# Ledger of designs, part 16: VH-VL binders against LIM domain-containing protein F (limF)

Target 1, 197 residues: LIM domain-containing protein F (limF), of Dictyostelium discoideum (Social amoeba) (q86i44)
Amino acid sequence: MSGQNILKCKKCQLEITNKIITNHNSDTFHEQCFVCKLCSTPISDPYFTDKETGDFYCAKCEVIRNDQSKPLRESLGFCSLCYKYFRQNEDILTIDLERYHIGCLKCTICKKGINNEKYYREKMTSKLSNYCCEDCFEKVDKCNGCNSMTLGQTLLAMGKNYHANCFKCFKCSEIIKPNSPYSINKQTNTPSCQKCN
Key: E = the ipSAE of ESMFold2; O = the ipSAE of OpenDDE; V2 = 0.75 times the mean of E and O plus 0.25 times the DockQ between their complexes.

## First folded at step 7 (VH-VL; framework fv_pozelimab)

Design w02 (from v01 with heavy chain Y99T; at its last look DockQ between E and O 0.25; V2 from the best seeds 0.00; counts 0 for: pae E 7.8 > 2)
Fold by OpenDDE, look of step 7:
Structure w02 (fold): chain C 197 residues (1-197), chain A 118 residues (1-118), chain B 107 residues (1-107)
Amino acid sequence: as target 1 above (197 residues)
Amino acid sequence: QVQLQESGPGLVKPSETLSLTCTVSGGSIDDYYWTWIRQPPGKGLEWIGRIYYSGSTNYNPSLKSRATISVDTSKNQFSLKLSSVTAADTAVYYCARATDLGYYFDYWGQGTLVTVSS
Amino acid sequence: AIQMTQSPSSLSASVGDRVTITCRASQGIDNDLGWYQQKPGKAPKLLIYAASTLQSGVPSRFAGRGSGTDFTLTISSLQPEDFATYYCLQDYDYPLTFGQGTKVEIK
């Protein structure tokens, strides 16, 4: 009798009959059980687990919860990636006004820690950036517009890669949006938007 | 599976420099903290220091003036040098791997006894 | 440096016994505490990290509790292979510091 392994929630120990949430440890949860204890929002990485209660905390609320942190830790601050407070004599990497533990910030390509001042950043959004070490930067394709690395979504035009915001009309310098019509000057191999055609 | 192995002389004279190497196999030395810990015979454990694969180091203040930890990524090794040794430096020396944040040690070498004697 | 004090220094117990070891920090260290087991002639082995998280492969009879300054390691039912010396380690601040150890001996 192949005992149907009843899937149970790691938090409440009850059977999961609806949507299953699985964390990085392959633990399964009810959707309503995998939420932050403080703000009740669904948990996303990074998150923290209270070792005594088993409650989950989002990164933002974890910072608040660590109110027991002595004035010293407050003064030292916390890592912008893992959100853990720095230790007094810990090596810290400062990049773009953000502070990181050594090893927390990794190269998008080789996954090695970025630990020096020589790094390259590709801004994807206001909140998301790709970072690349010097070694890998030499090997990655570059945007024809800004000469920075193209690790994310790129637009291929005229045989060259562009960041979305870097593909611009040669005449008016406006951004040509993906899938928007444009013309190519055959002599200069430059794009022109529809308005400038 | 990651394995660590200490190597070096088991006997060092007073005032000389203790030199040990830890060879890492079964995994890359990259992206981890590597640590030296020692244990005098019949005594507890003492943290000596650590190094990140990039070369960043932290030392126990008690040994900072004498201890030097280095890393050779090409050989997948890291080393400890302890200068001006005395009998108090007689211990089993362990190399260990720490997590990416250097919080705890999940892999250890078997340890090597270093005796300081004239 | 943060001082870690273990108690007791040694204890005698029998197979099947519940064993509790305490570690006290000289200052608050949140949950930045690990427990290690060391057998004679062997390197220490990680048992618990972050005060209460059991390392992979470690039997469930081992449990860590505590936060702040007071921590405990409990072996719910002592097994023959559990006779060893146990150490706590704080990783709250540098330098990392160990407790003096607790030797668990056969009664």
Scores: ipSAE 0.165, ipTM 0.644, lowest interface PAE 2.7, mean pLDDT 88
Fold by ESMFold2, look of step 7:
Structure w02 (fold): chain C 197 residues (1-197), chain A 118 residues (1-118), chain B 107 residues (1-107)
Amino acid sequence: as target 1 above (197 residues)
Amino acid sequence: QVQLQESGPGLVKPSETLSLTCTVSGGSIDDYYWTWIRQPPGKGLEWIGRIYYSGSTNYNPSLKSRATISVDTSKNQFSLKLSSVTAADTAVYYCARATDLGYYFDYWGQGTLVTVSS
Amino acid sequence: AIQMTQSPSSLSASVGDRVTITCRASQGIDNDLGWYQQKPGKAPKLLIYAASTLQSGVPSRFAGRGSGTDFTLTISSLQPEDFATYYCLQDYDYPLTFGQGTKVEIK
């Protein structure tokens, strides 16, 4: 194509077709290639380059990278809950590819450690879950809507426990939000939202 | 208040097995790491090993071939066996509770002297 | 194994003095260091964990500092009840290892 100039990233040697980052020496990079290897922040002066790998490091991470203790412990990774490095020969618990110290995960009810044997999980977010041991599972309150356990935040409605998304209008099946008005059919003990009254 | 008490023979013959029990009272053995530490008379402290209440262990490599730590959760106790003892194993033996993921020893037993002598 | 070297091996000081005990690790241990006090005939007592965090019930005259390989325990305004032997302990990697101890004598 006429008038087109091809710029190559100094780090990866591939063509730059998007945002172009230029350093003090007029070298050009992809935006994703001119970042700190350890913390992923965009590089600005001062910065450091590993001569063997070509990786870049900000000033803060250069100090961390040169810590002489790093090879002993860093290769083992961190606990996903306490963020402390694993020790050599330490037993670890793996759930959904996340790694934990044995005993870091605790039953929400009795606070005993969770092991690889029997446990029950209530996922709250992509990164946060509640756990329950088998003993506590048999004693835990159940959602009156879905009959599954309630470990986290619950809605008390009509004298019963519900997950927030399990308290629904009987007529239209729409969720009745906390503190929203609703009617009760006393013969069937079923709720109806205001619009289905 | 959690309390730890060591018990066992105070005299053991060379080549025999040293056997100690730590009884935990005022609290549960569940959900903690339990540790053995020794101190030869007039000398410093040596970490022997630990056990998580569910059975996972770590040992000082210098003692790994001879040391066994076990736990009995039904009796709220944990134990140390050290085989093939010599005079170098003469020490005060302490049991201790480790907190914060198996770090930091916040409760200790009073210690028991074990002498290895013929 | 990580070696912990304490200095001095012993010291004498008067009531009210400031004393400082050092502990050096044979490699970096981040802040994974504890300080323990042992009085004659007694089990060790935890004073400081994570290099600088004071254990509950420990007098504020005790302070820990350091990270990496060099650590100090400082006792401001030494008291007669501080007569004891002090140990550092690394809990960075197995086996856990103590320093050889520092005996503090009140004169």
Scores: ipSAE 0.014, ipTM 0.523, lowest interface PAE 7.8, mean pLDDT 82
ESMFold2 (binder alone), look of step 7: mean pLDDT 92; pTM 0.940

Design w03 (from v01 with light chain A50Y; at its last look DockQ between E and O 0.16; V2 from the best seeds 0.00; counts 0 for: pae E 4.0 > 2, placed apart)
Fold by OpenDDE, look of step 7:
Structure w03 (fold): chain C 197 residues (1-197), chain A 118 residues (1-118), chain B 107 residues (1-107)
Amino acid sequence: as target 1 above (197 residues)
Amino acid sequence: QVQLQESGPGLVKPSETLSLTCTVSGGSIDDYYWTWIRQPPGKGLEWIGRIYYSGSTNYNPSLKSRATISVDTSKNQFSLKLSSVTAADTAVYYCARAYDLGYYFDYWGQGTLVTVSS
Amino acid sequence: AIQMTQSPSSLSASVGDRVTITCRASQGIDNDLGWYQQKPGKAPKLLIYYASTLQSGVPSRFAGRGSGTDFTLTISSLQPEDFATYYCLQDYDYPLTFGQGTKVEIK
């Protein structure tokens, strides 16, 4: 029974297969996951975490993010990413029923702003999604489970990438969690959960 | 380090079109807002407009009918055209990179004087 | 457009002096205000943004305060390199608008 322990990113809950970033709390992250949500800069101390989204903000951007006391602009709404209220007649990008400043929502791959409806979405959790621009879409890997887009934040198993919810036991079809041990059938190259081993 | 440099004719005749280009070096024009600001001799600063690398623009209403800002990502440049110029358009023109979604300017060109004269 | 009014238009001061410049907006602009320094023949330089956030590399003797309609830039101890013209900028609404400037001259 060849059990494998998988290191999980606290942000995206997927396996870390490359560089590991560890914060002061000993939490581990993908390098691309431990960045400021607003400016996309790698996080350094001090930084802040949004309690609802889990997004990280550098000290400079935290000041921007917390500027929510604008009664006059409240009616205009705010950016779902940086949380700044929109200005009058400001150009806004609407994606997935959320509104963004132009330039706030970035491609996970090239880090350029998504500014139109030609985008691809990878839903990681109910609250976390990655986005990919049209230019980068052809370059991204596909999930071996569902054959949909993966943006590098995936579970790597048996040399293939999986969405967290797409890596399933071959025997019982239950999801194998990133931190759960599993075995590999060498003949079929399929995973089996500990329960089915 | 990002550097900006304005270029274009320093003299324009009345009713003609002022045309300036800002060349960005030391960094990509992609994923930033870029702006034009002008300053008449001995006077204050006036915001002309801005452009995102994707082409989205905002203009000062006072100049909207005459101003056109464009971007060429392949050349790492963005440009300003101001039509139907008058003496009132005589100014030092600055290009700048916007900080924080185009609302502050952290990098500036040296500025270029454009004189409108017959 | 939102009007930004600076005061004074000019002032004379000596090295070591405390200098205060005021900027008033014609309407509430929350903290959407920046301060710029401009020396003769040079482009403006960003000093402060969001009313009180100091730009990287700017000396701590510069401080921005205020919210709503009234804002101040303070130089706690004026240095020789601080003689310049200062501008406030609002980014609360389009168009972005500058104050008319405050020239800080050597006494």
Scores: ipSAE 0.153, ipTM 0.634, lowest interface PAE 2.8, mean pLDDT 86
Fold by ESMFold2, look of step 7:
Structure w03 (fold): chain C 197 residues (1-197), chain A 118 residues (1-118), chain B 107 residues (1-107)
Amino acid sequence: as target 1 above (197 residues)
Amino acid sequence: QVQLQESGPGLVKPSETLSLTCTVSGGSIDDYYWTWIRQPPGKGLEWIGRIYYSGSTNYNPSLKSRATISVDTSKNQFSLKLSSVTAADTAVYYCARAYDLGYYFDYWGQGTLVTVSS
Amino acid sequence: AIQMTQSPSSLSASVGDRVTITCRASQGIDNDLGWYQQKPGKAPKLLIYYASTLQSGVPSRFAGRGSGTDFTLTISSLQPEDFATYYCLQDYDYPLTFGQGTKVEIK
């Protein structure tokens, strides 16, 4: 009756000739078109829209609908370093049967993320390791006790680099700890702890 | 302190490709995830996608067929290309750093308006 | 995709008022929610991450609460510099999604 243009329902695209329902975005709908997809009750705030289908869900049914999808997200597993679940369609890094987010595991030297490229590992315990990228591997010190790379703290002793657990008394093979005094046999260039001196 | 700056043409014709570059200073691009976000005039924010320096990317599904994010570590830059643009792609485009595994954005560029019009 | 719904879309308030903005997720997102402030012509600024953790340099009058689906941002005593638009963001899963924003204006 008024001079207004004919309104179309945003959901079905057909003319609205009866009661007009308006949402918070000023879209207009038939009363029967603005209902929850799952339970068919009229929509009231708060409500949710599936952006792919355009369907509406009341708050209660949105929880029900998402409960059906939640097991998939958690079934993707979690990062062995940060313990957060992986996102869908996410690249992951797998090293020694452990899974990590891309960028979570870092080179100890340069702090760049360790990726599916060549890398080197310094095993600290059965579950704790330091990693080194290929570029930094050429620059790392080697332990003079075991000839493996050192990525963590290095003990400099007798002009050479050692892992803390690789600098040992020549006579008793006990570890000579930092801040512990020791003697050097200058003829053989070997260390002795004070007990064996 | 990390700073981000967007650069690129402010006017793009329909059906052509929008190209933007974000220059990172005060930090290395190899440390974090790098992100593009846009905001149509007078409207809200939309996440476009992100990249890690190794080439790992994720895109908003609404833009996945048209968007490409790339990184150039030698220039400490990352870029967005959005093909086949329409008027709906008119927006202020922001680049941002995604802190620690991409959980939130702690540094943002100043934003650059890109208008799709002839 | 996870939809974030903010309420209200705008509000008017006076300096010194307590302001509360709500954000509701279309599914559980644990505490993977951030709050951002945006002033006209400027980039957004991170205020709160992990739902309740205040970013360095952000005044203590800002507080975030919530987990799961229901979250709030509260400004305990509104200051002149707080008149802005506020957005929530979920970073629980891809695509990352923002709420539509809440504009806080001078009464």
Scores: ipSAE 0.228, ipTM 0.659, lowest interface PAE 4.0, mean pLDDT 83
ESMFold2 (binder alone), look of step 7: mean pLDDT 92; pTM 0.938

Design w04 (from s01 with heavy chain S30D Y50R; at its last look DockQ between E and O 0.26; V2 from the best seeds 0.00; counts 0 for: pae O 9.0 > 2)
Fold by ESMFold2, look of step 7:
Structure w04 (fold): chain C 197 residues (1-197), chain A 123 residues (1-123), chain B 107 residues (1-107)
Amino acid sequence: as target 1 above (197 residues)
Amino acid sequence: QVQLQESGPGLVKPSETLSLTCTVSGGSIDDYYWTWIRQPPGKGLEWIGRIYYSGSTNYNPSLKSRATISVDTSKNQFSLKLSSVTAADTAVYYCARVSYDSSGYYPDAFDIWGQGTLVTVSS
Amino acid sequence: AIQMTQSPSSLSASVGDRVTITCRASQGIDNDLGWYQQKPGKAPKLLIYAASTLQSGVPSRFAGRGSGTDFTLTISSLQPEDFATYYCLQDYDYPLTFGQGTKVEIK
């Protein structure tokens, strides 16, 4: 069908003006509206929908939601990485208000467990981070914009590594997107976007 | 290949302390949970407790007042002490490794076991 | 403590038979269940974890099914080396508890 140029999110019924997420039925959603209710991760197949609330649940969290036989254990919460409930009297690791099983959190590079406070974190999304032990941190490239590690998607600009959101116009501080044109002030070694050129 | 071997006295007198050591060879004790399990002769299996290589422990509540599990990473060993033993503590004692899944979680799935050592509690 | 009840306590079977062992938890335990095989004088051997995931090196004739409270181990075609005692283990909460065992004997 030929339609209008307005797309609406099936979850909230509001216009989509940014990134469009499409499910297997060709329904369209805001990126923030097509996430698991319990863990907030992006929904992919298989997933479940609560018909009464319209909330989505990933397969892992549907198991958690349907476990009606452990009410006392549910009050202990679950690990932010593996989403298994904590056992009674289990030691936990707390980092930045997030809780993890001891040993679940591992260095992205060497896979050694991170079970102490000496670590480095590169936040990729609200629920996804790269972690780095002290030994590996000394060996990784750092972002030339923020001086944090660059384990995720990066861009090379002016001969240096940057996070995608850390390469900014010196004059206006707007992000210079990958493959967008920019000018370099060679006297100050600073980039300027085309609008500030 | 990783191997586990229990060692310690095979005979312990009542009211004394049972002390066992598990030596890990062919691999490192680091980055794993380690477990003690026992089996009375001709009977079923009983979980005693586990320890993460960094020292975090969990115990069977029925044994918690008497059991201590410890780890010495420099010797690649972990140990069990069980105080105030009685004839009911006569069993084959096993040490075992806990594996972890792709998410980093440690289900208590014991993928490597020692051969076991019989400890008899008798006068 | 979570009680694990196995059925039957023993069974007799012939080579080539399909055998099924059941394990029932006293409360829901999600898929936090393992199956172990123990031959006389030997340590237990892990067969299946997370209710249905086959351990590396275990023959595909072994299959685990179930979730919640009711679980089964099935051997699709019994082999001579499969005569042993089988245990389930719940790892949902402490203390971890084994079933009492099921002895599979030659008929």
Scores: ipSAE 0.237, ipTM 0.671, lowest interface PAE 4.4, mean pLDDT 84
Fold by OpenDDE, look of step 7:
Structure w04 (fold): chain C 197 residues (1-197), chain A 123 residues (1-123), chain B 107 residues (1-107)
Amino acid sequence: as target 1 above (197 residues)
Amino acid sequence: QVQLQESGPGLVKPSETLSLTCTVSGGSIDDYYWTWIRQPPGKGLEWIGRIYYSGSTNYNPSLKSRATISVDTSKNQFSLKLSSVTAADTAVYYCARVSYDSSGYYPDAFDIWGQGTLVTVSS
Amino acid sequence: AIQMTQSPSSLSASVGDRVTITCRASQGIDNDLGWYQQKPGKAPKLLIYAASTLQSGVPSRFAGRGSGTDFTLTISSLQPEDFATYYCLQDYDYPLTFGQGTKVEIK
């Protein structure tokens, strides 16, 4: 995307030139860097972070690593993002039947905490989502395919942004994969896959 | 560099309301927890309560009925009101910022403090 | 509320001495403990958080240890600027509670 600032991985501090993983803390990572310390599996929500090392642990591994916390999570409830238990009388955010620690859910754009129901979610994968506050939502680019916000990596085609799965052949409606050849109808400014052109 | 400064009257009469303001400079009040702590002369520290920039609060139960903490993001300030004061409320009052732990998710320690302001309750 | 008990309440030491302050919680607080230094007429200063993590800019002669209920702050070699009152703080649960303080005085 044109005009995007250079993003650095929070873990390795190197520039991210490929796929960007953004967690709910608005931190950016290489795909290889946002993995569980124990099983090396790509992290999905919910996950744990070691307070000392900053290492990430998937839910399964965390249960093993920190089994003593299981009773607390069960009795007090836990954050849907960080999977840690709630402290007594702690103020929490409840959105869409999910509970969060105040501060866990942040806007991907402005990095401020989301603290009300006025938010937007972009599902990047089955495992990760980006969130956007109401104020920033009005300012972010929208997908030309689905008209929803584009916070993560998108395809730029014909001067417009698309979610990867939203860039489709106008004729057959099949997804045109990144780096796949396609043609553009100059009159309608619509893409056609190689099969249909 | 973020700095905090307490302001308000140094003298309050019994039964009146103590009112203090903490002004944050050098940074935004947004996305942080902010807290009030007090220290009676020659005594230890007591946590009063905290407020998130969004307005969510937690209070010490010992003061909950009398304490009100508020935030004004437009002024980059947060305030403390303590009603029905007595001599026992005479203390140096500190405002502080609550840092996040390494995960960035949990409020943790008080990393930045104001210089404190003495409030004396006397008739 | 969780009670934090510091020991000792006061101690006298000389420059170069090893000083150890303890803090005991009335219940388990994991590693949710901070240490603060306060000099007369000044606001407390954060030294250690998460039981053992040094705050930025704090000399390495300060060390925090412990988990659960028993915690220690150690000054490996006391310096002239270290004479102060030290407080532990638990942030495990509300309300947050301080220890009563330990005054480190010059012998």
Scores: ipSAE 0.008, ipTM 0.559, lowest interface PAE 9.0, mean pLDDT 86
ESMFold2 (binder alone), look of step 7: mean pLDDT 92; pTM 0.941

Design w05 (from v01 with heavy chain N58K; at its last look DockQ between E and O 0.20; V2 from the best seeds 0.00; counts 0 for: pae E 8.8 > 2, placed apart)
Fold by OpenDDE, look of step 7:
Structure w05 (fold): chain C 197 residues (1-197), chain A 118 residues (1-118), chain B 107 residues (1-107)
Amino acid sequence: as target 1 above (197 residues)
Amino acid sequence: QVQLQESGPGLVKPSETLSLTCTVSGGSIDDYYWTWIRQPPGKGLEWIGRIYYSGSTKYNPSLKSRATISVDTSKNQFSLKLSSVTAADTAVYYCARAYDLGYYFDYWGQGTLVTVSS
Amino acid sequence: AIQMTQSPSSLSASVGDRVTITCRASQGIDNDLGWYQQKPGKAPKLLIYAASTLQSGVPSRFAGRGSGTDFTLTISSLQPEDFATYYCLQDYDYPLTFGQGTKVEIK
């Protein structure tokens, strides 16, 4: 198979070989896929996108959709990654208060799906995390501060890797920012910020 | 181009286990639902089950107790085992690929006939 | 399981004819319906997905319509290569289920 980058429809995930429709978000669609979910009419402005399913609705059908489908949407829920509704009997993985289709949530390293509770999380931000399977976790470097994996940007200090927010002054426990001056206690091999020196 | 090919014995005795393998070429087994479908001679199509490359499976309840689908990513293969077969399990068995966000079977194997007979 | 009722089971038509096949779901399945064509001794071929979207390479004479419970496949002008058996498939819920099939034969 050639390494050619193939355009795929955001709606159906199949190849686009004919006319490409591009929306305001720069997503690409088949002409037949960029249609209202209820009336099947080609989408024109203004249109609405269901945040849970990704379906499109014309202005006329939007009111009907909101009224009729809301209970079902609330009952079934949606995948936090692909944002598609769950099927009634779909296997769902719940991780960190988020729900995923089985296979949607993948290991950052090996790209295999996270299928069970045997996973590790590297918290990058309040809303962004890397996930790692058990097998890969054993092979990756760990943060000397939190003992979690270090896949993102890390700092190397005293021969050890740290997450940015995990490298802290031993005396005052404040975060030592990257490229900030710090001293090392040679006896304990611990860092101290400039204020504590 | 992605190609699928079924392989396995064409004859199985009653009460034995039917075993088939689908070999995928021309593409990775990743990011798709790999599916088994069967068709008795002169009859319609029946969905047996599917497996995601991660190992997640779904089965037709009519066959759930007897069907096992597995995947071997290292060999780019997935397999079907159907235990305790009877004459009713005589069919052409197809393997197919489906997208994960929609079960559209875009690629199929040519199918393999499995006959259950003593 | 969702039951898919396909009709008719068979029909005879001539080249150039308009052919319509229907599929009814036992419950609402939105637009999660596909149409497949199968020729003798061959695997099914995807024609339409998401009720109305033509698969790449499929002639424009094929059209899918419908949502909810009632769906139709239309061949606007039947060609010699279109004589085959057609199946609808729902992927709304597990288990996936096919219609019984419609055989389109030469009149």
Scores: ipSAE 0.019, ipTM 0.586, lowest interface PAE 4.3, mean pLDDT 86
Fold by ESMFold2, look of step 7:
Structure w05 (fold): chain C 197 residues (1-197), chain A 118 residues (1-118), chain B 107 residues (1-107)
Amino acid sequence: as target 1 above (197 residues)
Amino acid sequence: QVQLQESGPGLVKPSETLSLTCTVSGGSIDDYYWTWIRQPPGKGLEWIGRIYYSGSTKYNPSLKSRATISVDTSKNQFSLKLSSVTAADTAVYYCARAYDLGYYFDYWGQGTLVTVSS
Amino acid sequence: AIQMTQSPSSLSASVGDRVTITCRASQGIDNDLGWYQQKPGKAPKLLIYAASTLQSGVPSRFAGRGSGTDFTLTISSLQPEDFATYYCLQDYDYPLTFGQGTKVEIK
């Protein structure tokens, strides 16, 4: 239970007696009142408010809501990056059941559009990846921990490139962050965290 | 600053192949949709087709079996070939750039007249 | 294919007149419509895209309206440089199709 029972939901003006949701302006809401009108997802930044109705929309649904082609094109779906509805017979790239305009996915290095030709992927989250075209793949550094390509931010340690999660203590296998001290075993050229040295 | 320029023969015999090249300067062909549009003398405009720099094409069905659009990114050029031409193919041919993923043609070549005559 | 019918096919007008050109699509095309101006011997020039959005550098006397099947281009006060042929273009679906044109002539 919250420590105060005088809070009112800014959307409905009724008391909040359960979980309190707070926006960037310190306004307070019921959990069910601070959701996207179209997809019912809990609102997080950035979000949009319809001034006339007071309804909230997540960034994705705001693009969909304002697309004047929506009434005729909803069955075609929309691009997972630009959120614009597809035109009929448009070239569509599908990766992991997400759909994109053929040019909306871009090589992280050269920024050219990724087409259906050969590309390389570095998965960042369950839903988001970095991509690399074949030409740029030949130039990209490899992680010394896992031997996979490094497209995003890299860590330079012991004169070599690593993914942030691939520079680990040799003894305990815990990640050594770039600001953390470590020692080097000169015989094996392996790093050890402070606690294991 | 982007400029497009059509080039190719101005006279083509019936049943032969019309070939045109569009040279892009002041910008790269490595994005955008690149388009051919024609206009018979004194008549309206007809969209022929377009190409994305990766080779993906769409054609007007009235011309699809006869029209081929290709791109050469190393030369910053794209081309039109129209086979089996007739007098009905006499037109000013324009190349154009499609702005954004929409079809807002913001840059056009000056146009080149191609006459099909025996 | 989506047919675009412009009306009128030609008109005569004087400098300062208000001119309205219509474009009708054979099916709904939402706001996927552009307006182009073509002067004799020149390539077309984009005026308006997405039915109502004015292209950069185009005078504010040009205005586009409409959605669905019925669209208009209005020139609020015709200038000498506005005597030209005007085309609408739908970019809703392939093949892209132009209207037949409206010639605005000096009266």
Scores: ipSAE 0.011, ipTM 0.516, lowest interface PAE 8.8, mean pLDDT 81
ESMFold2 (binder alone), look of step 7: mean pLDDT 92; pTM 0.943

